# Ledger of designs, part 351: VH-VL binders against q9umr5

Target 1, 268 residues: q9umr5
Amino acid sequence: SYKPVIVVHGLFDSSYSFRHLLEYINETHPGTVVTVLDLFDGRESLRPLWEQVQGFREAVVPIMAKAPQGVHLICYSQGGLVCRALLSVMDDHNVDSFISLSSPQMGQYGDTDYLKWLFPTSMRSNLYRICYSPWGQEFSICNYWHDPHHDDLYLNASSFLALINGERDHPNATVWRKNFLRVGHLVLIGGPDDGVITPWQSSFFGFYDANETVLEMEEQLVYLRDSFGLKTLLARGAIVRCPMAGISHTAWHSNRTLYETCIEPWLS

## First folded at step 17 (VH-VL)

Design xe66 (framework fv_acimtamig)
Fold by ESMFold2-Fast, scan of step 17:
Structure xe66 (fold): chain C 268 residues (1-268), chain A 123 residues (1-123), chain B 106 residues (1-106)
Amino acid sequence: as target 1 above (268 residues)
Amino acid sequence: QVQLVQSGAEVKKPGESLKVSCKASGYTFTSYYMHWVRQAPGQGLEWMGIINPSGDDTDYAQKFQGRVTMTRDTSTSTVYMELSSLRSEDTAVYYCARVGIPFNDYDWGFDYWGQGTLVTVSS
Amino acid sequence: SYVLTQPSSVSVAPGQTATISCGGHNIGDKDVHWYQQRPGQSPVLVIYEDSNRPSGIPERFSGSNSGNTATLTISGTQAMDEADYYCQVWDSRTYVFGGGTKLTVL
C-alpha cells in the first residue's frame, strides 16, 4: 500500500549508511519496499556524475515500472544531485516525493575534510584550478564545485551542475525542465550545523555571491528565469523546506526527530 | 600528529561492566568514524562495532548486540565502549581505531589505533 | 559467515621475498586491507584497498588481490618485519579479519 522508496547515497557511502533510516521507515510505514541502491559505492562515488546518473537510471527503471502508483526518492548529499539529473533525463518517471537530504543543490564551496583528504595541498580558494580543468571534471566532487569568485569559470567548465541547473545552455534543457516538473513534491532538508555542505543554504538552492554573502533561492537567476522549474514548483505549492539545526552531515539519515519532522510526512 | 589515547588496564569479575575510553587528538574528531576491535590473548582481531562521533549513530557486531554500548563526548574528543555482563572469555586487549577516510562508515582501512586497554575478567 | 583463510606461519631469510596469502570466496571483488602487529604493540595499517601504501610504509610492501586470493608481498625482508600480519575485508555489515600469519625472519 505504501509507495516504494528508492535511496541514493552520497560521496564515499554505501547502503550501510542508511540502516537507521530503514528502521524508521519500517516502524512508521511497515511493508514499505525500500531499495537502497548499491551502485558507485565508496571510491566509485568519485566517478563523473553523468556516469553515475546513467547507472542509477538503469537500476530505477524496473522499480518504477513495478509501481504504477508512484515511488519516493530519498537522496543524500551528492546523491541529491544524481536524483536531480534522473528526474530531468527520464521522460517517464513516476516520482511523487523527491526528498533531498542535505544536498549541495547550488554547489559546494568549502574547506572540508573531504577536500583535505582528496587534495591535501589545496584550499577552497585555489581548487578551481583543478576542478575547472577537463581532468578535474572527471571527478564527481568537481562536477558541483561552485567557486563564487570564479563564477565565469564555473559556468564554462562545469560539465554537470551548471547544465542541470540551466545556468549554461543545453539542447535538452526544455525536455529536462518538462520532465523535472512531473515530480509531486520537492522536499528540501538541511541546516546550519551540517559542517560539510558550504554554504548550508545550498541545500535550499541558496548560494554565495562574489562577496560570500548568501542569497536565497528566490534571488537566484535560475529561480527568476525558471530555468528548470523551481519557480513553477513553488507556485504550485510543491516545494517543502525543512531546515533543522543541530544535525551534522553524517547524521541526517540517522536522526529520529529529523525523520519524524521532515521525511515521514512525505512517505505515502 | 594523530593520537588515540586509551584508559588504563582493568581487572573485573564475571557479571560486572567495563567502560573503556579513547581520547582523540590531532584531527577533527567529528569527521572520522571510530571502531572498536578486541584481541583475546594469543588470538586474532575481532570487530566489535562502530560509532559516529557526530551523532547517536552506532552499529554493533551481532555477537555483542545487547551487551555493548558506544558513546562519545565531543567536548573532550573522547569515545567510550561499555561492555556489560562480563565473562572470562571477554579477557582481551580492547582497541579503538579510526577509519582512514573522513565521513565514511564502511570498507576503509583503520589508519590509526589506540595503544590498547588490557581487561582481565577472572573470579 | 564470510571466512578469510591465512597460513598460520611463514618463514623467510633476511633479504628474501615473503609472501602472505589471504583466501576468500571471490575476494577479488572486495577491497582488502593488511595490518602488521608486532608483539605488545597495536596493529599498523600497511596496505589498504588491495595495493595502496599509507604514508610512511616502505616501498618493499606491496599487495595484490584477484579471484579467490589476496596477497601481501614483502621484498628484501628485514628483521624488523617480524610480526603477525592480518588481512581484513568488509562483508555486508561487518569487518572480517583473517586468522593472522606469524612472519619469522631467520
Scores: ipSAE 0.737, ipTM 0.878, lowest interface PAE 1.6, mean pLDDT 93

Design xe67 (framework fv_acimtamig)
Fold by ESMFold2-Fast, scan of step 17:
Structure xe67 (fold): chain C 268 residues (1-268), chain A 123 residues (1-123), chain B 106 residues (1-106)
Amino acid sequence: as target 1 above (268 residues)
Amino acid sequence: QVQLVQSGAEVKKPGESLKVSCKASGYTFTSYYMHWVRQAPGQGLEWMGIINPSGDDTDYAQKFQGRVTMTRDTSTSTVYMELSSLRSEDTAVYYCARVGIPFEDYDWGFDYWGQGTLVTVSS
Amino acid sequence: SYVLTQPSSVSVAPGQTATISCGGHNIGDKDVHWYQQRPGQSPVLVIYEDSNRPSGIPERFSGSNSGNTATLTISGTQAMDEADYYCQVWDSRTYVFGGGTKLTVL
């Protein structure tokens, strides 16, 4: 009898993207109830992240209520940020393992084909002009855009990431931290060959300084101040880091070796 | 400009295998999923499957499961579709087609198509 | 197994409006894409997500999708519009194409 698994997809994704992941889970943990949430699929994944958090919250409440022994979350890419906020805003969640699958936990600063498709004339160096406007903050990708050369604008304008990371003050910060700390395990997965998440260390709470030098989690103010509980979780032995080379952004949910090494051990 | 250029026409015997190539240019090869669609003479379009050019992620239509294999070579920006145990019913024009959104593998239109590869299976 | 139904042929006089239907159960809840295929040529995307035109497609082409029927409309039909037209949706785990409609302009 395994705990149920809830899967939250990423930007432009849906449940179809997880067909191989579901096959792996069924093979190694037969009988596991896996629910891939078909909310904010495709272009709807561009809606503001707080709107997505509200919708996913409504969907996960009945699943968690039916599983008194707890549930596991597998949250891919942008979905990892949705799950971060879910764990903070829900005062009654019963999540055991939160598996963050190549998610930009400290934000994104990459010149990717997503940006070229959405904003064809923009470069990563000038996207801050769009993202840090009120209009830009109506798009999910801008909610976690973190330009290291305009950190002052990020801290002031980010309506989502700066708040859930405790980088800007919020009245609910203490309650959000208390709620997040109820998680059993925080499993962080990512790697250098992802090609989309920039810097890739963002999946492990590392990020660029103003010179684009990556500082790891333990050097971040968020960690040092224990703003939402990372330092407490690490001291508790609840943070698992599972980096893997050779995996591109769209392959994290379909690589058997990755699944066996980084995901399978945490699906009790 | 985006282009998908396929290999030339082939004539095969029943029981043989077919391998069609599709060379992409004008965009980041690994950012867009590629599909294979075929069309028998005088018939409609039939979806065969999808490949993630960034990895080994594939999915095939149930009808072709066990006979079709899709692969890619990132060094040449080329995807391949191999169909084994050929029958006369496999006579068709085979197309590669790109999904119109980067990194999205489903529920989107195919914005660019290869020119097609005619495969004739005859004794 | 989801099925899309199209009329096999539609005839229209030059300059008149051609209407091609694509029937499917609750198709209005799906995103419908339309392709034009001229004889001996590859398909060309003419409408995506029900009603959007790709760059380079004339404004004469429009689409709609509600209930159990999606529709491709070609206003001021020209000889160059003679082709087979296919509707397409995603269902469950597969792409489903309609059987195709041959448009003749006489």
Scores: ipSAE 0.577, ipTM 0.832, lowest interface PAE 2.6, mean pLDDT 92

Design xe68 (framework fv_acimtamig)
Fold by ESMFold2-Fast, scan of step 17:
Structure xe68 (fold): chain C 268 residues (1-268), chain A 123 residues (1-123), chain B 106 residues (1-106)
Amino acid sequence: as target 1 above (268 residues)
Amino acid sequence: QVQLVQSGAEVKKPGESLKVSCKASGYTFTSYYMHWVRQAPGQGLEWMGIINPSGDDTDYAQKFQGRVTMTRDTSTSTVYMELSSLRSEDTAVYYCARVGIPFSEYDWGFDYWGQGTLVTVSS
Amino acid sequence: SYVLTQPSSVSVAPGQTATISCGGHNIGDKDVHWYQQRPGQSPVLVIYEDSNRPSGIPERFSGSNSGNTATLTISGTQAMDEADYYCQVWDSRTYVFGGGTKLTVL
């Protein structure tokens, strides 16, 4: 039978966002037990990412315990960062496929309406003043704000992303790397027409340098140093890249062609 | 500053199709979900469906499934609702309404509404 | 299908407190939104997520939600508050509105 699937939503979302995804899974893999976690829904999705990681961890433990053959994770947008941290902090996870659905894996640097709604007078050029304060780090969206023009501030102030990426040292880094490397497959999905994730290559571990030129995953210091295991996973053949044009940020979980091409093959 | 301006009143015959427009201004059109709600004369509000910011994902109330279609034209910042096989009981004021948070279809309530389009279906 | 029950009408004198109920099974576990609709006009969101006021809505509007009843409270009611009031919840895959309450200030 098919392994259970656990779904983690994104910023300002809930299980309702995945109604089409659930229909697709039921059509192609009937009998699959799919759990869409209704934690940190809506406004609660703004809570610090480490708080969300602890709550999601408590929810996934019994699901994983009941599935000795393993589970799959499908994690959308901000949820992909929650899942990254789950895989690192759980000494006993049994995740086969981690499917990251347009998640800002190297962070976000863009003038999106999410940020304008929260901070109406801010622009990407000055948001570092808010996000890299202790107060700003109490908001999930600031936990993955990555200003390429203030990288020293990002490295010093980021309480979440810089730590899980191994860009800033942490006492648990070696254990987190060992735990993350237990994943069977890392399936990265994203595309140029997303319109929210900036740069879109962040979904594939690419990101801006100080001149706002995108450097791909293999050019990142994080990859070259193998800080949390990307280089090891790639060498093992465990990283799948599935870019697709023509898909907006709110459609990754509802596009049938995307599902058939990038998700369905990894739901054993 | 946020405004949703709908097309004018329509008179239709049973069996015809209706297409109502809702033109948005004062915000980033491609960042917000939109809903359609109708109200029959002297009656309450009835939800019809939702369309995502890019217009490539929709969900419709079961009652209207198979008769309603929602679309967007991002070049004109306009959302459309088309209802086919009209019946006399489809006589109503039709409203477009915005979800209050960008890129979210979560249950936030509808913060801005169009002025409404009266549609009368009669012989 | 989930059902929301509202009284069809409520009458209060100017300056009195108006209370409009919205009944639903375990509605306290849901987020309740309230809309004001004056004759010939579009609905206006006056309360969202049980008790929050949108910018521009007077402080005299408040909301609560517990058990099987959500309540919209209008203190110091004014003639301009005469309108139909609708409660709304999301249930599973649909948005459900109450039948509406006509508030008369006389």
Scores: ipSAE 0.735, ipTM 0.875, lowest interface PAE 1.6, mean pLDDT 93

Design xe69 (framework fv_acimtamig)
Fold by ESMFold2-Fast, scan of step 17:
Structure xe69 (fold): chain C 268 residues (1-268), chain A 123 residues (1-123), chain B 106 residues (1-106)
Amino acid sequence: as target 1 above (268 residues)
Amino acid sequence: QVQLVQSGAEVKKPGESLKVSCKASGYTFTSYYMHWVRQAPGQGLEWMGIINPSGDDTDYAQKFQGRVTMTRDTSTSTVYMELSSLRSEDTAVYYCARVGIPFSTYDWGFDYWGQGTLVTVSS
Amino acid sequence: SYVLTQPSSVSVAPGQTATISCGGHNIGDKDVHWYQQRPGQSPVLVIYEDSNRPSGIPERFSGSNSGNTATLTISGTQAMDEADYYCQVWDSRTYVFGGGTKLTVL
């Protein structure tokens, strides 16, 4: 019997994007109960991430309660940040594998068609003016906008990512770290040809310094300080890194080779 | 600015195959999913399927499963729809149409349509 | 199989308000899109997500969606609005179109 799988989609997305993923799981792990959550679909994916975390939390509680042996999470793109927060705010989660599928874990700093659609007159260099306002923080995409040239503004204005990453202090930080550390495996997936997540190493907790040079996870203050448990998880052998070239942002959930290499081994 | 330009009208015999092209310009080709819709003479619109220009990701309406194939060529920003085993009821105008939101299959409506390709199937 | 029901035709005098219905089971829980198609032309998106207008669509076009009926409303109807109108929803794994309504402005 396989553990149930819960899937959390990304920005402007819905459960339909995961039809191939479900086919792959059914082929390799027949009988697996897979729930793709149809919450915050489409335009609703723009709602503040803390609002989304609350809604997804309410949806996952009964699923986890029915599976005392544990569950797996597969969380795509923006959904990976929702799952990060879920694991921190839930005192009683029973997640075994948290599979982060090309998610901007250290944030986003790139010109994409998402931003072009939402803020047509903005460039990545100027978006901080909108995102780090109180109004901008009411949009999910701004909750993980991480401008490396305005790091002081990011640290003070980010209502979500800076807090979840322990980059800014929060009263609940110790409890969030304890809860996150309950996860069995943190499986990080991403790659250089994604084309949306910028820098792509954000999916592996790497990010730009002030000169736009990428520093990997082990050089980040959040890792060095063990702010939410990355250093502890790595020492425990619980972090899996699975980079793959040749995969665009909308293909992570529908590439068989990626599934077999990076996802299938972690679905017990 | 955004344009979808389709191949010209075709006349086919029953049992033959059809391949219609749709060339995109004025936007990032790989950022938007593309759909195919047809319309028989004097009839309404009928959805045929969807293709992801960034990958091999396709899905087809049940009615067309097994005889429709959608492909793309990123170097020319072109999507193709191939329909095999043609019969007279496949006579229709075939449209490509872009979904109105980037990087998503979400239900946003089709914001830009090609000019249509008339295909006549007769013996 | 999900079915959308539209009246086959609606007639209005110039300057009057035209209403075109689109019936479907619990359609109020779905996002409804509306297309205008003039003879010999491609469809044009006039309303998306129940009530939103794309750039370039006149303000006299509006939409609503509640319960089992979505409605396209055209205020101050003009001769140029004469066309076929189609509603559309996503259901499970397919797009479903209504049968279309011919709007005549006379």
Scores: ipSAE 0.776, ipTM 0.890, lowest interface PAE 1.4, mean pLDDT 93

Design xe7 (framework fv_acimtamig)
Fold by ESMFold2-Fast, scan of step 17:
Structure xe7 (fold): chain C 268 residues (1-268), chain A 123 residues (1-123), chain B 106 residues (1-106)
Amino acid sequence: as target 1 above (268 residues)
Amino acid sequence: QVQLVQSGAEVKKPGESLKVSCKASGYTFTHYYMHWVRQAPGQGLEWMGIINPSGDDTDYAQKFQGRVTMTRDTSTSTVYMELSSLRSEDTAVYYCARVGIPFSDYDWGFDYWGQGTLVTVSS
Amino acid sequence: SYVLTQPSSVSVAPGQTATISCGGHNIGDKDVHWYQQRPGQSPVLVIYEDSNRPSGIPERFSGSNSGNTATLTISGTQAMDEADYYCQVWDSRTYVFGGGTKLTVL
């Protein structure tokens, strides 16, 4: 009776990261078929996002086909961007609730241990030199690197995020927008204490301007132009915002209060 | 320089409880998951469980379910492993060990280990 | 429960190649990590994800994993390599260690 749930993990994650989430769903919605996709685990999560989208697409097609009443997506961190692209490239998706768990929907601009591990001498101020090269775009983290001080480079070089956000023109933009708009609910979750997603408002389609002042979703050009359907979804009442303080990046999928408040209501 | 420093050796009687500490330094404590592994004298390594220092969520090996509790204190960058209802078979060196990837409980291997805490359980 | 099988001991002359096996059902589908433990010391990660070497580990150490056997190879073996070696995999919801192999260099 409950729609199936498909879970897409984040950078350096695997299905194991969602063990507590699965326990919560089983407690509140017993009988729900939950599939946590074990693709691009660990180091493979660094593969280009379009490659990941293709692989996840192949995995979700049969699940969606078996569920004529629809499915729900729960997509964590980088996985939220994979799910954004899935909803745009699939002409026939039947997603009801797309639940985005602390995903950098407008991109990332922050110094993290991921950056130190991958590019030891880099800082957020100079990572644009690597990420906006053809070589850099072969890494998933660079596909959503959004340097607000080099917007022209981001728009020209981003092979993924600038395209799915409609910030750069693409031949498929109209079809991608039509497909994305078929989603029943867009549930956005994030918070100020995440510590990884920078700015944290990226999880709610807010982002830095050139002075590193955060502009919220309704002030973004992509919203005002309705480039991929955010303004239309908001007008339809289909966007849910669920911010929560006190939750660190690795705790979104394992906090019971967060689950009960922000996720459980959307798992019909 | 990454360092994990554990509490000193202990002697316990059967039925008592054990609490071992592991203090981390040289990196951001909350960014890396921590594991506990033990080794009985002359025997191999045995995984006990994992703790998320930032969320305090845990997962334990089935053998230790109901007897083990893992906790952390972010103000002191310390993880703890408590084992109750001690038996002579719990005599072992107990190790804390860090996951090699930040922000992930993924299967990456354990890149840094504490020096170990010898616990002897005898009458 | 998943089981990893290692030989109890391997002996090799200095400068020769030592190989330590780790047997497990379809282990080639898993990521295998290897640890070196010298007497009285903590384990040291020498190979992770089948064949990757951490910084500071000599190039003499290499690994492979295929079918039902993972292998740790130490070329040009030195006296300092004398230690116990443990393989490790993640299976479902637990880490499994092999029983350990004592490498003797004489």
Scores: ipSAE 0.774, ipTM 0.892, lowest interface PAE 1.3, mean pLDDT 93

Design xe70 (framework fv_acimtamig)
Fold by ESMFold2-Fast, scan of step 17:
Structure xe70 (fold): chain C 268 residues (1-268), chain A 123 residues (1-123), chain B 106 residues (1-106)
Amino acid sequence: as target 1 above (268 residues)
Amino acid sequence: QVQLVQSGAEVKKPGESLKVSCKASGYTFTSYYMHWVRQAPGQGLEWMGIINPSGDDTDYAQKFQGRVTMTRDTSTSTVYMELSSLRSEDTAVYYCARVGIPFSDFDWGFDYWGQGTLVTVSS
Amino acid sequence: SYVLTQPSSVSVAPGQTATISCGGHNIGDKDVHWYQQRPGQSPVLVIYEDSNRPSGIPERFSGSNSGNTATLTISGTQAMDEADYYCQVWDSRTYVFGGGTKLTVL
């Protein structure tokens, strides 16, 4: 039988967003128990990421407990960051494949329609004024805003991403790293035509330097210091990279070819 | 300014098929889901389905399953709704309408509507 | 199948407050959107997510949603507010519209 699959959605999403993904899984792995978590749907997806982590944690515990052979996580967009934190804060998770579906793992720095809708007068160049305030950190999108021109403010003000990535010290960092390293496979998916995740290489732990030149994962300080286990996972052969061109941000969970190429092989 | 412009009125016979277009302008076409809603003469609004303009994925109301097809052309920022096996009760004004929040496919109001396309199905 | 119930007609005198109800089981747990449709015109979103007003909609339009009833309130009603009004919710996998209420200002 196949391991259960838990799906965590992104900004402004619900379980409805994954209707096609569920059809694909049912076709290729019939009998798989798939749970798409309907927590923090719609506008509630703007709540602080630590609040979301707590809620999703409570929901996944009984699912994991019933599956002693392990579970798989498919975590889309912002949901990939929730899953990153879940794997770090849970001492007893039994996740085999963590499939990160176009998630801004190193953060976001881009003008998108999300930004235009939420903060109409803001541009990527000035959003740091809002996001790195105490008020701004009460919004999930600001929890992973990573302005490469104000890295000092990001490191000081980020209540979520800088801590989870080990870019800022935290008392629990050693335990979070050990917990995260329990994962069987880290499957990273993303691509240049996403149009929302900026830079798109953030889905592969790449990110802008101060000159907006993208540095890949292996050049990041977080990787070089092995702050939460990326270098160890890569050395273990546990990191899978699956870039695909031609896929827009809202199409990752509804593209059959993407599913067959990047997701299906990891759903044992 | 956001604008949705639909194709002109049509007269059809029972058994024929209908294809209505809706051309979007004034915003990023691929960032907002598009819906189709119809209204029979003197009747209320009826949801037909949704299309993702970036991924081309769709979902249709139960009543129209098997008869409706929604497609899009990103090069012209246009969505299409095709309804086959037309019956006299398909006489209605057909609207395209944009969901009011970017990248979301559920639980949202329709903030912009096309002008409507009157379709009369008569022998 | 989720059902939204609206009165078929509501009449008010100019300058008075009109209230249009939208009934649904536990509708207070859902987000309710309201549309105005004048004769021969496309629907216009006047309230979204229970109580929020889109840009360009007069402040005399307001909404509330609690328990089993959502309400559209139009204060200082004007002749130009004569129209059909529709409530709408999302239920599981579909968008549900109420039957519509014809508002007459006389």
Scores: ipSAE 0.777, ipTM 0.890, lowest interface PAE 1.4, mean pLDDT 93

Design xe71 (framework fv_acimtamig)
Fold by ESMFold2-Fast, scan of step 17:
Order: sequence, then C-alpha cells, then structure tokens
Structure xe71 (fold): chain C 268 residues (1-268), chain A 123 residues (1-123), chain B 106 residues (1-106)
Amino acid sequence: as target 1 above (268 residues)
Amino acid sequence: QVQLVQSGAEVKKPGESLKVSCKASGYTFTSYYMHWVRQAPGQGLEWMGIINPSGDDTDYAQKFQGRVTMTRDTSTSTVYMELSSLRSEDTAVYYCARVGIPFSDHDWGFDYWGQGTLVTVSS
Amino acid sequence: SYVLTQPSSVSVAPGQTATISCGGHNIGDKDVHWYQQRPGQSPVLVIYEDSNRPSGIPERFSGSNSGNTATLTISGTQAMDEADYYCQVWDSRTYVFGGGTKLTVL
C-alpha cells in the first residue's frame, strides 16, 4: 500500500487548487490517502509564516501518528517554506519524500502581479523598506523577501527565512538541523518559465549575489556550512533535482507530464 | 483600464453548438483566472466553470460536464467557452468574469465582467 | 449542495436605508461577495469579502456576515441604486449565487 500524502498549498490557494494533482495520484497510486490541508486559505495565506507553521504542525501530527510506515509531503510555492520549517521544528516527523513544488527556498526578489496587487506603489527595488520593518514581517510574502542589494537588512530583519536557512544564528539551529535530516528524500522541482518565483533557481537553493548573478546551491554559504543539512543530504544521495521548462507558476500542480516525471517516482 | 469584450449575440437550433469569445485587455492576461457565468432571461446567475489562461487546466460545474469546453489563446488574450448539444433551456446571457486576485482560481469576487453574449436557442 | 436564500424584493423610499439578507448554513465562515445588476447591464462588484468596498463604490454601501446571515446595507438609498442584488460564496468546488433581490426605490 502507498504511504499517505499530505499537501500544503501556497499563497491565496486552498485544496481546490490541487484537484488535478489528486486525480493523477489516484490514477497512478490507487488507494493512496491524500490530505490537502485547508488551513490559511485565501487571504489567511498572508499571515506570518511562523503562525502558519504552528497551525499546519497541529494538523499533520495526527496524520503522521496514524502512518507509522511514513508519509510524503507535497508542498507548493510558499507552502514549501512552511514544510521546510515543519521538518525542522518536529522532533518526531516520519516524512519520507518532501516534494518541494516551485518554492522560493532561498527567497524571492521579483516584480510580480502578487507584488503589484498587494503593494501597488512598490517595485522590487524599494520593497525592502516595507518588508524589513516589524509591520512588514507580519505578512508571509515579506518573511521570504530576500533583497540581494540589502542582504544586511535581510539577515537582521527576516523573522523566518534567514532563521530556517541558518543564515542567521538561532538557539534551536542544532535541533532544527537534526530534525530536518530525518527526511528520506528532498525532491526539488522548478523551472525557468515559472514567471513568479524570481530567480527560478531559488526552488533549487540557488540565488542572486549583489550583482544579480545567480549562484547555485553548492556555492551558497548555507550549503558550504551545512547549516541545516543540505550538504549532508546531498552526500547521502537524498536530494533530487527535477527542473522542467515550459511550466508557469499556476501549472505545476496540474501538468500531467510534470507529475509523471518529477512527482510520481517519489510516492512509494 | 481592464476590459473584457465578448462576441456578439447568436441564434441557434437545438442540437447545435455555441462558441463565445472573451477578449481581455488592460492587464497581464495570463496572471488572472477566468470564469464563465450564465443568466437565463429574467433569472439569476449560474456558474459554469473556470479556465487557467496560463495553461489548459479547467473545471466545469457538474451540470455542464460533457457539454462544455473552455479554451484560451494567449496570442490574442482571448478565452472561449463552447457549449454543445444545445437545448431551449440554454437560452441565456453568457458572461466571462475575472477573479480579482492574481494567480488565484477561486473564492474571490469577480472584479471585472464582460458585457455578456445573448444566445437564443429555439426551433 | 449549498444554497443561498435572498428575499425576492425589497422596497424603500429615497433616502431610507435598505437591507438585503443572504441566508446560508454557517455562511459566517465563508467570504461573501455582492453584485449589483441594472437592467441590460453586466453585474458590478459592490462588496467583496463580507464588508470591503471596491474602488469607486460609494461608502453608503456596507456589508456584514455572521452566523447564518450575510447582509448588504445601502444607507441614504438613491434612485440609481434600483437594481437586482446577488450574493455569492465559494463552496468547496463551485461558486454559489443567491436567487437575487430586486431593490425598488419609490
């Protein structure tokens, strides 16, 4: 029998957004128990990410307890960051495959229609003034805003991403690393035509330097220092990279070829 | 300024098919989901389905499953709604409507509507 | 299937306050949107997410939503407010509309 699958949505999403993904799973792995968590749906997805982590944690505990053989996580967009933190704060998670579906793992620095809608007078170049304030950190989007031209402000003000990535020290860092390393597989999915996640390589732990040149995961201090276990996971053969061109941000959970190539193999 | 401009009125016979277009302008076409809603003469609003302009993923109200198909053409910023096996009960004004949040497919209000396309189905 | 119930008609004198109800089981847990439709015209969003006004909608329009009833309130009602009003929610996999309320200002 197949391990249960838990799905964590992204910004402004809910379980309805994953209807096609659930159809694909049912077709290829009939009998799989799939739970799409309807927490922080719609506008509530703007709540601070640590608040979301607490709520999702409470929801996943009974699901994991009922599945001693293990579970899989599929976490889309912003939801991938929630899952990153879940795996770190839970001392006893039994996650086999953590499938990160186009999530900004090193942060976001892009002029998108999300930014235009939420902060109409802002550009990516000046959003740091809002996001790196206490008020701005009350919005989930600002919790992973990573301005490469103001990295000192990001490191000092980020209440979420800089901490879970080990870019700034935290008292719980050693325990978070130990917990995260319990994961069986880290499956990273993303691509150049996403159009929202900027740079798209953020889904693979790459990111901009101060000149907006993308440096890959292996060049990041986070990886080199092994701050939360990426280097250790890669050495174990536990990191899977599955880039795919031609897929827009809202199509990752509804593309059959993407599912068959990048997701299906990891749903044992 | 955001505009949704629909094709003109049509008269059809029972058993024929209908294809209504909705051309979008004034915003990034692929960033906002589009829904279709119809209204029979003197009656209320009825949801028909949704299309993602960035892809071909769709979802249709159960009542229209098997008869409706929604498509899009990104080169012309146009969405289409086709309804087959027409009945006299399909006589209605058909509207396209935009979800008010970028990249979200549901739960939000429709901030912009097309002007409507009257379709009359009679023998 | 989820059902929204509206009164078929409401009449008020000019300058008076009109209230239009939208009844649904635990509707207070949902986001309610309201549309105004004048004869021969497309619907216009007047309230979204229970109580928020879109840009350009007069402040005399307000909304509330609690328990089993959402309410659209129009204070100082004007002749131009004569229209059909529809409430709307998302329920699981579908948008659901109320049957509509005809507002008459006499």
Scores: ipSAE 0.765, ipTM 0.886, lowest interface PAE 1.4, mean pLDDT 93

